# Ledger of designs, part 3: VH-VL binders against Coiled-coil-helix-coiled-coil-helix domain-containing protein 7 (CHCHD7)

Target 1, 85 residues: Coiled-coil-helix-coiled-coil-helix domain-containing protein 7 (CHCHD7), of Homo sapiens (Human) (q9buk0)
Amino acid sequence: MPSVTQRLRDPDINPCLSESDASTRCLDENNYDRERCSTYFLRYKNCRRFWNSIVMQRRKNGVKPFMPTAAERDEILRAVGNMPY
Below, E stands for the ipSAE of ESMFold2; O stands for the ipSAE of OpenDDE; V2 stands for 0.75 times the mean of E and O plus 0.25 times the DockQ between their complexes.

## First folded at step 3 (VH-VL)

Design c33 (framework fv_clesrovimab)
Fold by ESMFold2-Fast, scan of step 3:
Structure c33 (fold): chain C 85 residues (1-85), chain A 122 residues (1-122), chain B 107 residues (1-107)
Amino acid sequence: as target 1 above (85 residues)
Amino acid sequence: EVQLVESGGGLVRPGRSLRLSCTVSGFTFGDYAMSWVRQAPGKGLEWISFIRSKAYGGTTEYAASVKGRFTISRDDSKNIAYLQMNSLKTEDTAVYYCTRDEYGWEGYFDYWGQGTTVTVSS
Amino acid sequence: DIQMTQSPSSLSASVGDRVTITCRTSQGISSALAWYQQKPGKAPKLLIFDASSLESGVPSRFSGSGSGTVFTLTISSLQPEDFAAYYCQQFNSYPLTFGQGTRLEIK
């Protein structure tokens, strides 16, 4: 019995919670056939890579917090336009 | 160079307290989340506690085995993380490692201290 | 809590061998998995994060693969310094949990 309530659920800390949830739901819906969920796993990895690049840039420039808050991330994604992952 | 150095371990009787310290150098301490991970003799690794940076409210998480007995804290002016351990049990006997969370949201540990030994014995 | 099961618990191998260690999780964790190496009397060292990303300074003979609930750590050609304990760790959910460890011993 999986427990979803024990996830890292602070959106100000975890920018990829929705992508993690989507990959877990894909596994459940496809009888844990990992090949059918490879796109969701890749999306989660790309999400992590994108926000890591933002954290690195902010750290270099002394902009805090290094991981943007959920509100700041909304502004960044709006400025980017298309979803980067 | 990045260094984490733990101190404060020792031999104590059950029911007593110890405070562990983790002094860091080689990075901007206040910008990182910190964790404590322990390892009982001959056993595997157990995550114990986590503290976020002040920018994220300095909030904390604990493993069920220590919740209510242990308190993690930090002093960013001194570059020290602490683990206050109250009501110690024989099951708390372990090497305690201080760790750094690379981005504070990844939850994996890129740097570890050498560890400090806590022995709880009657 | 997410349970982490490593297999085998121990294995014996020779220098030059290819070895694979498996980590299975009780719940899906996407790619939120790290691998650590620990030598006797030493602190663990990060080898791999995000299931397949090699940490800086780690030799290229180490690789990770897998997603969801099954993950593997592979050492393509064992060196003498690789005989150690190996641990997987999930960071998808609190509490953070580790596998029980795999001891890699000389044959």
Scores: ipSAE 0.032, ipTM 0.751, lowest interface PAE 5.7, mean pLDDT 85

Design c34 (framework fv_clesrovimab)
Fold by ESMFold2-Fast, scan of step 3:
Structure c34 (fold): chain C 85 residues (1-85), chain A 122 residues (1-122), chain B 107 residues (1-107)
Amino acid sequence: as target 1 above (85 residues)
Amino acid sequence: EVQLVESGGGLVRPGRSLRLSCTVSGFTFGDYAMSWVRQAPGKGLEWISFIRSKAYGGTTEYAASVKGRFTISRDDSKNIAYLQMNSLKTEDTAVYYCTRDEYGSWEYFDYWGQGTTVTVSS
Amino acid sequence: DIQMTQSPSSLSASVGDRVTITCRTSQGISSALAWYQQKPGKAPKLLIFDASSLESGVPSRFSGSGSGTVFTLTISSLQPEDFAAYYCQQFNSYPLTFGQGTRLEIK
């Protein structure tokens, strides 16, 4: 089995790295006060929710990989025409 | 298919230690925060500890009832979360559930394991 | 600590009834509230998060509302499988806290 740590930073597996990083930076800059970072948490939440919906649709339709690759996500976002989160 | 499986529970005397393990499958473990929530016999739910994903600093939080006695940790290479329980008290008797946080730092729990029973008795 | 108080502690109802469970918090939590269902001998299951968002796979007869200090879980038409314990949980502040639970029983 591959190292789980290597896979954590793989953009093809984790669709919300930039949102996660922004949230972590906010926590670091605000001494881990969650209330001051609520906007970043919401953005990350919405990012996860959107891509989870795509994953569930793909699972239902038997389309693999279930989590779209970074390139496939770029195509999906272009097709949508706006940022859904 | 998301699965969380707890192990390590049992009967133990006051003052002793146990280590609980939570082995997960069906998701990228390192992207998620993990918690332990317990339920004493016939009582409600009590959150006891939380560990963030490494993307959110891997930091930990504890309920006052366990702070200084319990340590939560994770091994992302093995897909295992741990709860090291030291200086056990009869009040620690409960079913211990391992839980996943959907967003890695915002603490509500989308999946739960089936629980492992810890009985602390003299 | 934020204290969570559920009302009622127990409720008897019939299949097809509309039931409402209330959760009150000792201080404001915005929308940082989740609801869980627990059946005897089973782990809890997430129903609602962020006060009103329905978790994937949860039947649409479940809904949540409220903000600040008063929150409500509603089951619009009770089914036999809905007889269970229900818990609210806040995630606004540490320590995370749960309500004491509401037992929903067959009338």
Scores: ipSAE 0.000, ipTM 0.618, lowest interface PAE 11.9, mean pLDDT 82

Design c36 (from c0 with heavy chain D31Y, light chain A32Y; framework fv_clesrovimab)
Fold by ESMFold2-Fast, scan of step 3:
Structure c36 (fold): chain C 85 residues (1-85), chain A 123 residues (1-123), chain B 107 residues (1-107)
Amino acid sequence: as target 1 above (85 residues)
Amino acid sequence: EVQLVESGGGLVRPGRSLRLSCTVSGFTFGYYAMSWVRQAPGKGLEWISFIRSKAYGGTTEYAASVKGRFTISRDDSKNIAYLQMNSLKTEDTAVYYCTRDEYGSWEGYFDYWGQGTTVTVSS
Amino acid sequence: DIQMTQSPSSLSASVGDRVTITCRTSQGISSYLAWYQQKPGKAPKLLIFDASSLESGVPSRFSGSGSGTVFTLTISSLQPEDFAAYYCQQFNSYPLTFGQGTRLEIK
């Protein structure tokens, strides 16, 4: 079984790694002042909401895997044609 | 069902050490940042420490009142967060709550709290 | 550290009353504020986050508003189970800080 840390860092399982990393980097660079990092936290939150909505739709329709893989997400984002978060 | 259960509290003399444990169930522990918040008898809430998931380096922060004396840690294989309390002072007397940040790591507000464990530091 | 001041520190009210609690911060925190309810002998429970977002399962009579340095928690029609202590908390910067609390007592 992969460790929890490996799962969280697995791009096929966690769709918002880059957004999470960017928000963490911003906190480290700005002495943990969240207001100065608000755009990064908003992007992370919106990223989670977007992919959760896809997971819910897939679950309803019986499409597996419920969380799209990293490659599948790239294709979905290309199909959207604009960044949804 | 999300549960956080604190243990390890008790009566201890000033200058001694105590380790609190927070055993969690009902969620994927390693995905979440965890904090300890304390409440002195008849007083308000004081945030004392925070630990992020190990995926973000297990970053820790401490309130000035405990910096250098307390150490937060986690064992993701056992679903336990710890608070090692050294050089205890009478002003550390409080109910200690283990808390979970909202999903996905650092949010800075706490959607679930344990029932608390009482630490009394007295001569 | 960001200082959090709640007013009033205590109030007495009757079932059916509209109750408003204010939280003031020593520095701007945008909307990075949460409200908690604590009943005697129990752990706090999250009511509101991001200043105005109602936590799942919390009754709609609770609402939050404000931004920057002034925030309010309102209970539109007080119920018997609402007599408790209420705390605001900022999560704009570390260390995280709480207000001193407001005790809501039955009149």
Scores: ipSAE 0.067, ipTM 0.746, lowest interface PAE 5.5, mean pLDDT 85

Design c42 (from c0 with heavy chain K54D, light chain A32Y; framework fv_clesrovimab)
Fold by ESMFold2-Fast, scan of step 3:
Structure c42 (fold): chain C 85 residues (1-85), chain A 123 residues (1-123), chain B 107 residues (1-107)
Amino acid sequence: as target 1 above (85 residues)
Amino acid sequence: EVQLVESGGGLVRPGRSLRLSCTVSGFTFGDYAMSWVRQAPGKGLEWISFIRSDAYGGTTEYAASVKGRFTISRDDSKNIAYLQMNSLKTEDTAVYYCTRDEYGSWEGYFDYWGQGTTVTVSS
Amino acid sequence: DIQMTQSPSSLSASVGDRVTITCRTSQGISSYLAWYQQKPGKAPKLLIFDASSLESGVPSRFSGSGSGTVFTLTISSLQPEDFAAYYCQQFNSYPLTFGQGTRLEIK
């Protein structure tokens, strides 16, 4: 089993890793003042919202894995043609 | 079904130590930051400590009232968060709640709470 | 520390009433505010986060509004199970702080 740290850092498991890391770094650099980090938290929220919508679609259609792998997400984003978050 | 279950509370005399445990089930524990929030009898809520997931450095913070006396920690292999309470004072008398922050980074609001464990510090 | 003041500290109401609770902050917190409900002898339950976002499973009669330094929790038609204490909490800045609570009592 991968460690918790490896799993969270695994791009096949965590679709919003870069957004999450950016918001955490912003908090650390701004003494946990979220107002100064609002752009980063908005990006993270939008990232989570987008991929959750894909997960819900896959659950309804019985497509596994429910969270797309990193490779599958790249294909989805190419098909969308723009960055949805 | 998400569950948080606190244990380890009891009656202790001032100056003594106590360790609280919070055992969780129904979610991937290591993906979440965890906090402890307490409530003195008949009073309001006070946030006392948080710990981030190990993936975000396992960083900890404490309210000024407990800084230097309390230590928060976690064991992700056992799905347990801990609060080590040293040099207990009568004003530490409270129900202690284990709480879950949102996934990944520290969000700062608590979507799930345990039932609480009572700590009474009295001579 | 950001100080949180709730008003009123207590109020009495009847089933079917519209109830409003206000939370004021000592400095601006944008929309980084949550509301909790607590029944006697029980743990608090999250009702609202980000000032106005309703938590999953919470009845639609609960709503939140506000930004900056003034926030409101509204219960549009009070039900028997709503008699409880209510707390606001800011998560803009460390340390996290709660309001003193508002007790909602049956008239």
Scores: ipSAE 0.116, ipTM 0.769, lowest interface PAE 5.3, mean pLDDT 86

Design c43 (from c0 with heavy chain Y56F S105Y, light chain A32Y N92Y; framework fv_clesrovimab)
Fold by ESMFold2-Fast, scan of step 3:
Structure c43 (fold): chain C 85 residues (1-85), chain A 123 residues (1-123), chain B 107 residues (1-107)
Amino acid sequence: as target 1 above (85 residues)
Amino acid sequence: EVQLVESGGGLVRPGRSLRLSCTVSGFTFGDYAMSWVRQAPGKGLEWISFIRSKAFGGTTEYAASVKGRFTISRDDSKNIAYLQMNSLKTEDTAVYYCTRDEYGYWEGYFDYWGQGTTVTVSS
Amino acid sequence: DIQMTQSPSSLSASVGDRVTITCRTSQGISSYLAWYQQKPGKAPKLLIFDASSLESGVPSRFSGSGSGTVFTLTISSLQPEDFAAYYCQQFYSYPLTFGQGTRLEIK
């Protein structure tokens, strides 16, 4: 089982790495003022929510891995045709 | 096993101070935001404070009811979160729960809770 | 602050019943809502996050639905261990706020 740090930085495990990094970058640029970074926080939350819905559906259908790999997520997003978050 | 254990509660007189501690095990403490949630006797839950992980600057937020009186802090080397409670009021009487916030600055639900420590403010 | 109102405040039910608890918010919170269970003398336990996502280890008889300002927690076939208080919580905006709670009691 990967360590917590490895899981957070592993694209196959963490579906929202770029959104997390973007919000952290926004906080750094804006003296940690949440209000100025609200769009990035919402995007990160929406990213997590979207992939959680996929995980739930996969669990219901017995499809593994429950969290899609980075390659599988890329295919899902291409099939959707627009960014869902 | 993830464990959160609160300590430091007790009976204090109004206007006094008390410091609560939350000792954690079973996860990498420094990677998580931590919160305090309280519950007055026979009442519902009230979020009072949180502190972000070191990666997000260790910044803090407070409910209006405690702002200026309570201070949340953390010691990542000891795996302890603290709540320093100053100028205590009778209305602060509650069970105080330490909680683990889901990873990240913006996650605000609590996946693990301690057993709680009772604070009674009475003259 | 976002105000959270649960209904009913209390209800009585029997083992095997389907129970629904509603949470209404004073402003839209999208799907940023969690549900907790609290048994007497115990700390709350997370049941559902993101309005409808079941927390790992929580029985499948628990489900959540809703978005915006109206949310529902459903227990499909009530078990003896389910008699407890239930709380909704929004995490759309600080300060984080909880509903007043719903007490589920044995009939």
Scores: ipSAE 0.013, ipTM 0.657, lowest interface PAE 7.8, mean pLDDT 84

Design c44 (from c0 with heavy chain D31W S105Y, light chain A32Y; framework fv_clesrovimab)
Fold by ESMFold2-Fast, scan of step 3:
Structure c44 (fold): chain C 85 residues (1-85), chain A 123 residues (1-123), chain B 107 residues (1-107)
Amino acid sequence: as target 1 above (85 residues)
Amino acid sequence: EVQLVESGGGLVRPGRSLRLSCTVSGFTFGWYAMSWVRQAPGKGLEWISFIRSKAYGGTTEYAASVKGRFTISRDDSKNIAYLQMNSLKTEDTAVYYCTRDEYGYWEGYFDYWGQGTTVTVSS
Amino acid sequence: DIQMTQSPSSLSASVGDRVTITCRTSQGISSYLAWYQQKPGKAPKLLIFDASSLESGVPSRFSGSGSGTVFTLTISSLQPEDFAAYYCQQFNSYPLTFGQGTRLEIK
């Protein structure tokens, strides 16, 4: 079983990894002032919100895994046709 | 069932040290940032310290009132967060709450709180 | 540090009343604000995060609004279990800071 650290870096279970990395980098560079990083936080928040909506739909329909894998997410985004975040 | 349980509080004299522990269950501890928030008798809430998950460097932050005296740490193998309190002052008298920040890196709001442990610093 | 000012400091109300608590910040925090409820002798409980998002399990009579420097918590129809202290908290920047609290008392 992967460690917690390895799991947080696993793209199959963390759908917003690049967004979280970008916002964390911005915080480190701006003395942890979120307002200066608002664009990154907004993108991260929208990423979480989008994939949480998919997870909730999958839970309702009994579809596992509840969080789509990285490959499944690529397919979903292609079907949507635009970047929802 | 998410639970946070603080321990280690008590009565101590000014200038002494005390270590608080927060034992957690019901979630994957290592994914969450943890904070300590205190409340002096009859007063409001004061955030005192924060530690991020190890995946994001385990970085720590402190309120000015405790910086240099308090140290936050975590042991992910035991599901325990700690607050080492050195050079205690009467102004440190409070109920100390362990809190869970929303998952991973720094949401900065606290979705679960322990019941608190009382620290009394008196001569 | 970002200063948080709550108004009123205390409020007396009756069951069924609509009550509103205001939180003002000394500088802009976008929507990085949470609201907590605390009953005597108990730990605080999260009600609202991101200024307006209702925490799971919190009754729909609670709502939050605002952005920037002025925020409100509204209880649309006060229930007996709602008599408690309420705190706002900003999470825009460190140190994290709380309002001084509003005590909601039965009339």
Scores: ipSAE 0.016, ipTM 0.720, lowest interface PAE 5.8, mean pLDDT 85

Design d01 (from d0 with heavy chain S31D D103S E105R; framework fv_diridavumab)
Fold by ESMFold2-Fast, scan of step 3:
Structure d01 (fold): chain C 85 residues (1-85), chain A 121 residues (1-121), chain B 111 residues (1-111)
Amino acid sequence: as target 1 above (85 residues)
Amino acid sequence: EVQLVESGAEVKKPGSSVKVSCKASGGTFSDYAISWVRQAPGQGPEWMGGIIPIFGTAKYAPKFQGRVTITADDFAGTVYMELSSLRSEDTAMYYCARESYGSTRYYMDVWGKGTTVTVSS
Amino acid sequence: QSVLTQPPSVSAAPGQKVTISCSGSSSNIGNNYVSWYQQLPGTAPKLLIYDNNKRPSGIPDRFSGSKSGTSATLGITGLQTGDEANYYCGTWDSSLSAGVVFGGGTKLTVL
């Protein structure tokens, strides 16, 4: 099984890598004061919520992979027309 | 309700390392940070550091920087704390404790039962 | 010594009211929220108060918290023998150390 570090860095597994990285950068830049980073945490949570909803729909419809690949997510976001989170 | 399950007691020699584990039971670490807090006999609690498993980010207290490493195993839902270059002063109860990373207020709502680490020559 | 200062002990009789103080600085209590933890002998700490004055589910309203400037106070009314424990305040320290800090603890004896 891939390590937690490998899994967190794989864009086909983690759809919210950019949001995760933004949260980490905020913590590093603000001496790990989470109050200053709450907006980034919420954006990450919203990102996860959105893609989890897509995963749930794919599971119901028998569409694999359940988590869309990075390329498939780009197609979905183009179809949505705006950033959903 | 969630529980944090810690690994068993350890007896170590000075200069060695110890690795303690903390596993969520009845929940996950998805919305939480996990802190490691130790308590020497007769003393108050002392924060060693913490990790937000979902981001893979760890932060250490300055006193332990260079000796402590906190890691997470995302697949098992387990967090580890490894303390190296052990001294007799490291004899303590070691707790893992949970806090919501989204709360931004750093309170620890669920605590493990603690792991006794004894360092003796 | 501990970063946050608490009196080492406090004593009261059943049914009485007791207060436990916790003193810090601008980088911790003065700029951040305070939590309180109860530790019965031989057990892990238990969250008693969070966000200065809020109680988790299951904590009776006999326990209260407050914060003013760089100090916080835990209040316990209707004192019971089962309240005999060590009490610790905790908060975030925003200084260069950036981390969770705790008080040295107050031993409550119910006489």
Scores: ipSAE 0.243, ipTM 0.763, lowest interface PAE 3.4, mean pLDDT 85

Design d03 (framework fv_diridavumab; at its last look DockQ between E and O 0.52; V2 from the best seeds 0.54)
Fold by ESMFold2-Fast, scan of step 3:
Structure d03 (fold): chain C 85 residues (1-85), chain A 120 residues (1-120), chain B 111 residues (1-111)
Amino acid sequence: as target 1 above (85 residues)
Amino acid sequence: EVQLVESGAEVKKPGSSVKVSCKASGGTFSEYAISWVRQAPGQGPEWMGGIIPIFGTAKYAPKFQGRVTITADDFAGTVYMELSSLRSEDTAMYYCAREDYSKYYYMDVWGKGTTVTVSS
Amino acid sequence: QSVLTQPPSVSAAPGQKVTISCSGSSSNIGNNYVSWYQQLPGTAPKLLIYDNNKRPSGIPDRFSGSKSGTSATLGITGLQTGDEANYYCGTWDSSLSAGVVFGGGTKLTVL
């Protein structure tokens, strides 16, 4: 089984890798003062909510993989036109 | 309602290490940070550090930097705290406590505590 | 040593009012939100107040918090025998000792 670190770095498993990285960079740059990073945390939460909604829709419709791959997500975002989070 | 379930009491010798676990029961760590707070007999609480499992990032209090390691295994929904180079003054109750990772540092749910005794 | 200063003890009779102070500096209480925890003998701490003056669900309104400058205060009205406990303030410290810091605790005795 992949470690937590390996899974966090796999773009086919973690749809919000860049948002996660931005949150971690903010914490490092602000000595872990969470209030300074609220905007980044919100972006991460919104990213997770968006992709979870896609997973739920795919599961309901029998479309696999339930979590889109990185390439599939790029295509979905291109089709949406605006960043949904 | 989520509960934090901690591992059982430990008796350790000076110079050894101890690893305490904290597991979410009835919930997940996806929205939360987990802090480790210890309390020596007759003393107030002392923050050791915390982790945000979904980011895989941990922050340690300066006093414990180099001796404490906090890790998470999201397969089991468990957070661990390992304290090395144990001394008699490490004898304490060790609590895990949760915070919303996106909010200010307040701990809304606490484990019942794990007693760690360091003696020869 | 604890970073935040609390009186070691306070006492009062049932039905009375008590206040417990917590003093810090600009790097902790002065710039950050304060929480308060109640610890009954043999139990884990319980969150009583967060964000200076907010109560979690289930905490009665006779418990209140306030903050002014670098000091915070926990107020308890209508004191009950079940309130006999240790009380701790806590906050984030933005200085070189960055992290969560707690007060040394106040033992409340209900006479």
Scores: ipSAE 0.567, ipTM 0.858, lowest interface PAE 1.5, mean pLDDT 88
Fold by OpenDDE, look of step 4:
Structure d03 (fold): chain C 85 residues (1-85), chain A 120 residues (1-120), chain B 111 residues (1-111)
Amino acid sequence: as target 1 above (85 residues)
Amino acid sequence: EVQLVESGAEVKKPGSSVKVSCKASGGTFSEYAISWVRQAPGQGPEWMGGIIPIFGTAKYAPKFQGRVTITADDFAGTVYMELSSLRSEDTAMYYCAREDYSKYYYMDVWGKGTTVTVSS
Amino acid sequence: QSVLTQPPSVSAAPGQKVTISCSGSSSNIGNNYVSWYQQLPGTAPKLLIYDNNKRPSGIPDRFSGSKSGTSATLGITGLQTGDEANYYCGTWDSSLSAGVVFGGGTKLTVL
């Protein structure tokens, strides 16, 4: 079984790796002063909110995998016209 | 209502290590950070460090740097605190507390605490 | 010894008002939000005030907080016997030794 870290870093499971990495990098660069990283945190939350909504729709429609693959996510974002977060 | 459930009391010898767990009842820590705060008898709370489970990033107080390790299993909704090279002055109540990591460092939900006693 | 300084004790009669001060520096209280915690005997700390002056749900309005400069104040009006406890201020310190810092605590005695 994959470790917790491996699961979090799996691009097929976590659509918000970039936002997560940006957030952690900000924390590291700012000695974990969270106030300085609020914009990154918000982007991450918006990312999660967006893809969670997609997952819910796919679950409702019986479309698997419920979390779109990286390739499918690119198609979804392209269809939307841009990254919504 | 979310509760933080901590592991049971520990009795340890000097030089050993202790690992305390903190589990969110019926949920995960996806939107929160978890801090560890200890309190020795008759003293005030002392922040040891914290982690944002979803990021896996931990921050430690300088006093405990190199001796404490905070880890998380976000999927299991559990956070761990391991303190090594225990000494008598590490005898204290150890609390885990929840924070909104997108906000400032206030702790709105606390565990009941885990008593750690270090004695020869 | 604590980074934030509180008076060791305060006391007043039921129905009266008390204030608890918390003094810090620019790197902590001066630049960050202050929170206050109540700790009843044998219990874990409980959040009373966050973001200097905001009350969580369930905290009565007789508890108030304020901040000015590098100092914060907790106010308690209509003092009740059940308010007898230790009170701690806390905030983030943005110095090189960054982390959460607490006051030494104030013991409130209801006469």
Scores: ipSAE 0.554, ipTM 0.884, lowest interface PAE 1.0, mean pLDDT 91
Fold by ESMFold2, look of step 4:
Structure d03 (fold): chain C 85 residues (1-85), chain A 120 residues (1-120), chain B 111 residues (1-111)
Amino acid sequence: as target 1 above (85 residues)
Amino acid sequence: EVQLVESGAEVKKPGSSVKVSCKASGGTFSEYAISWVRQAPGQGPEWMGGIIPIFGTAKYAPKFQGRVTITADDFAGTVYMELSSLRSEDTAMYYCAREDYSKYYYMDVWGKGTTVTVSS
Amino acid sequence: QSVLTQPPSVSAAPGQKVTISCSGSSSNIGNNYVSWYQQLPGTAPKLLIYDNNKRPSGIPDRFSGSKSGTSATLGITGLQTGDEANYYCGTWDSSLSAGVVFGGGTKLTVL
């Protein structure tokens, strides 16, 4: 039986989909050896920390939507210059 | 303080399926994996598989591959385990257990367990 | 049916020390970290030891863990009647059929 995994696949809800997909691929490719995938897990966690801080800042300033849209996220990342996660 | 709560006890007939849920009180699964472990009367624990809900990826123990499916629902904060083609040997206590997916494998929080009884 | 082998039972008097062994292979205990669980009668397992020898908060230092080669050991000193329980070792098995594996358990009797 194929393993069916339910996931939240809306990029405007989960800004870290690419990072979670990379973590999943690493696990699948390495027989679920978590030690081999620690770099991917860290990138995912850093991605979540970065966007959580942006959400907190936008809530404080009353900017909606609190989670930036895909277009706004691209703009924010471009303004930072280097990938923050 | 987080607690894991499994759904209620079930009595099932051979050949049917059972689906058990697991919820975390007062939190999310955002940094955790959830494992399913069963324990037949008088026996040791037996790992069935686990899922990392935020990644949606599941790994199954070889013994259960093809009979078990583990899924997660992020909106409900719930993990499910479904075991198919039930036999009397599947009569056991079923636990969900939490672990940090980014650390070595160990289960730091266990649910109280739920009984599945398979009888004709 | 247990991948990890434990003695089925051990016993000792209150105040004494016991050791519970867990024997595996290079694909599990030899190359992966070991955890230990206490299961009191009628309750769910509780984590006692993780990463071979670390204790979670709230576990007294009279519980200890170690490993050598493909074997792991749980030590319990100052035995109390409340320590009567089943004890299980667990670890990751990194073979081609990878997954979490547990020992069959050791029943500790304090007499």
Scores: ipSAE 0.537, ipTM 0.836, lowest interface PAE 1.6, mean pLDDT 88
ESMFold2 (binder alone), look of step 4: mean pLDDT 87; pTM 0.908

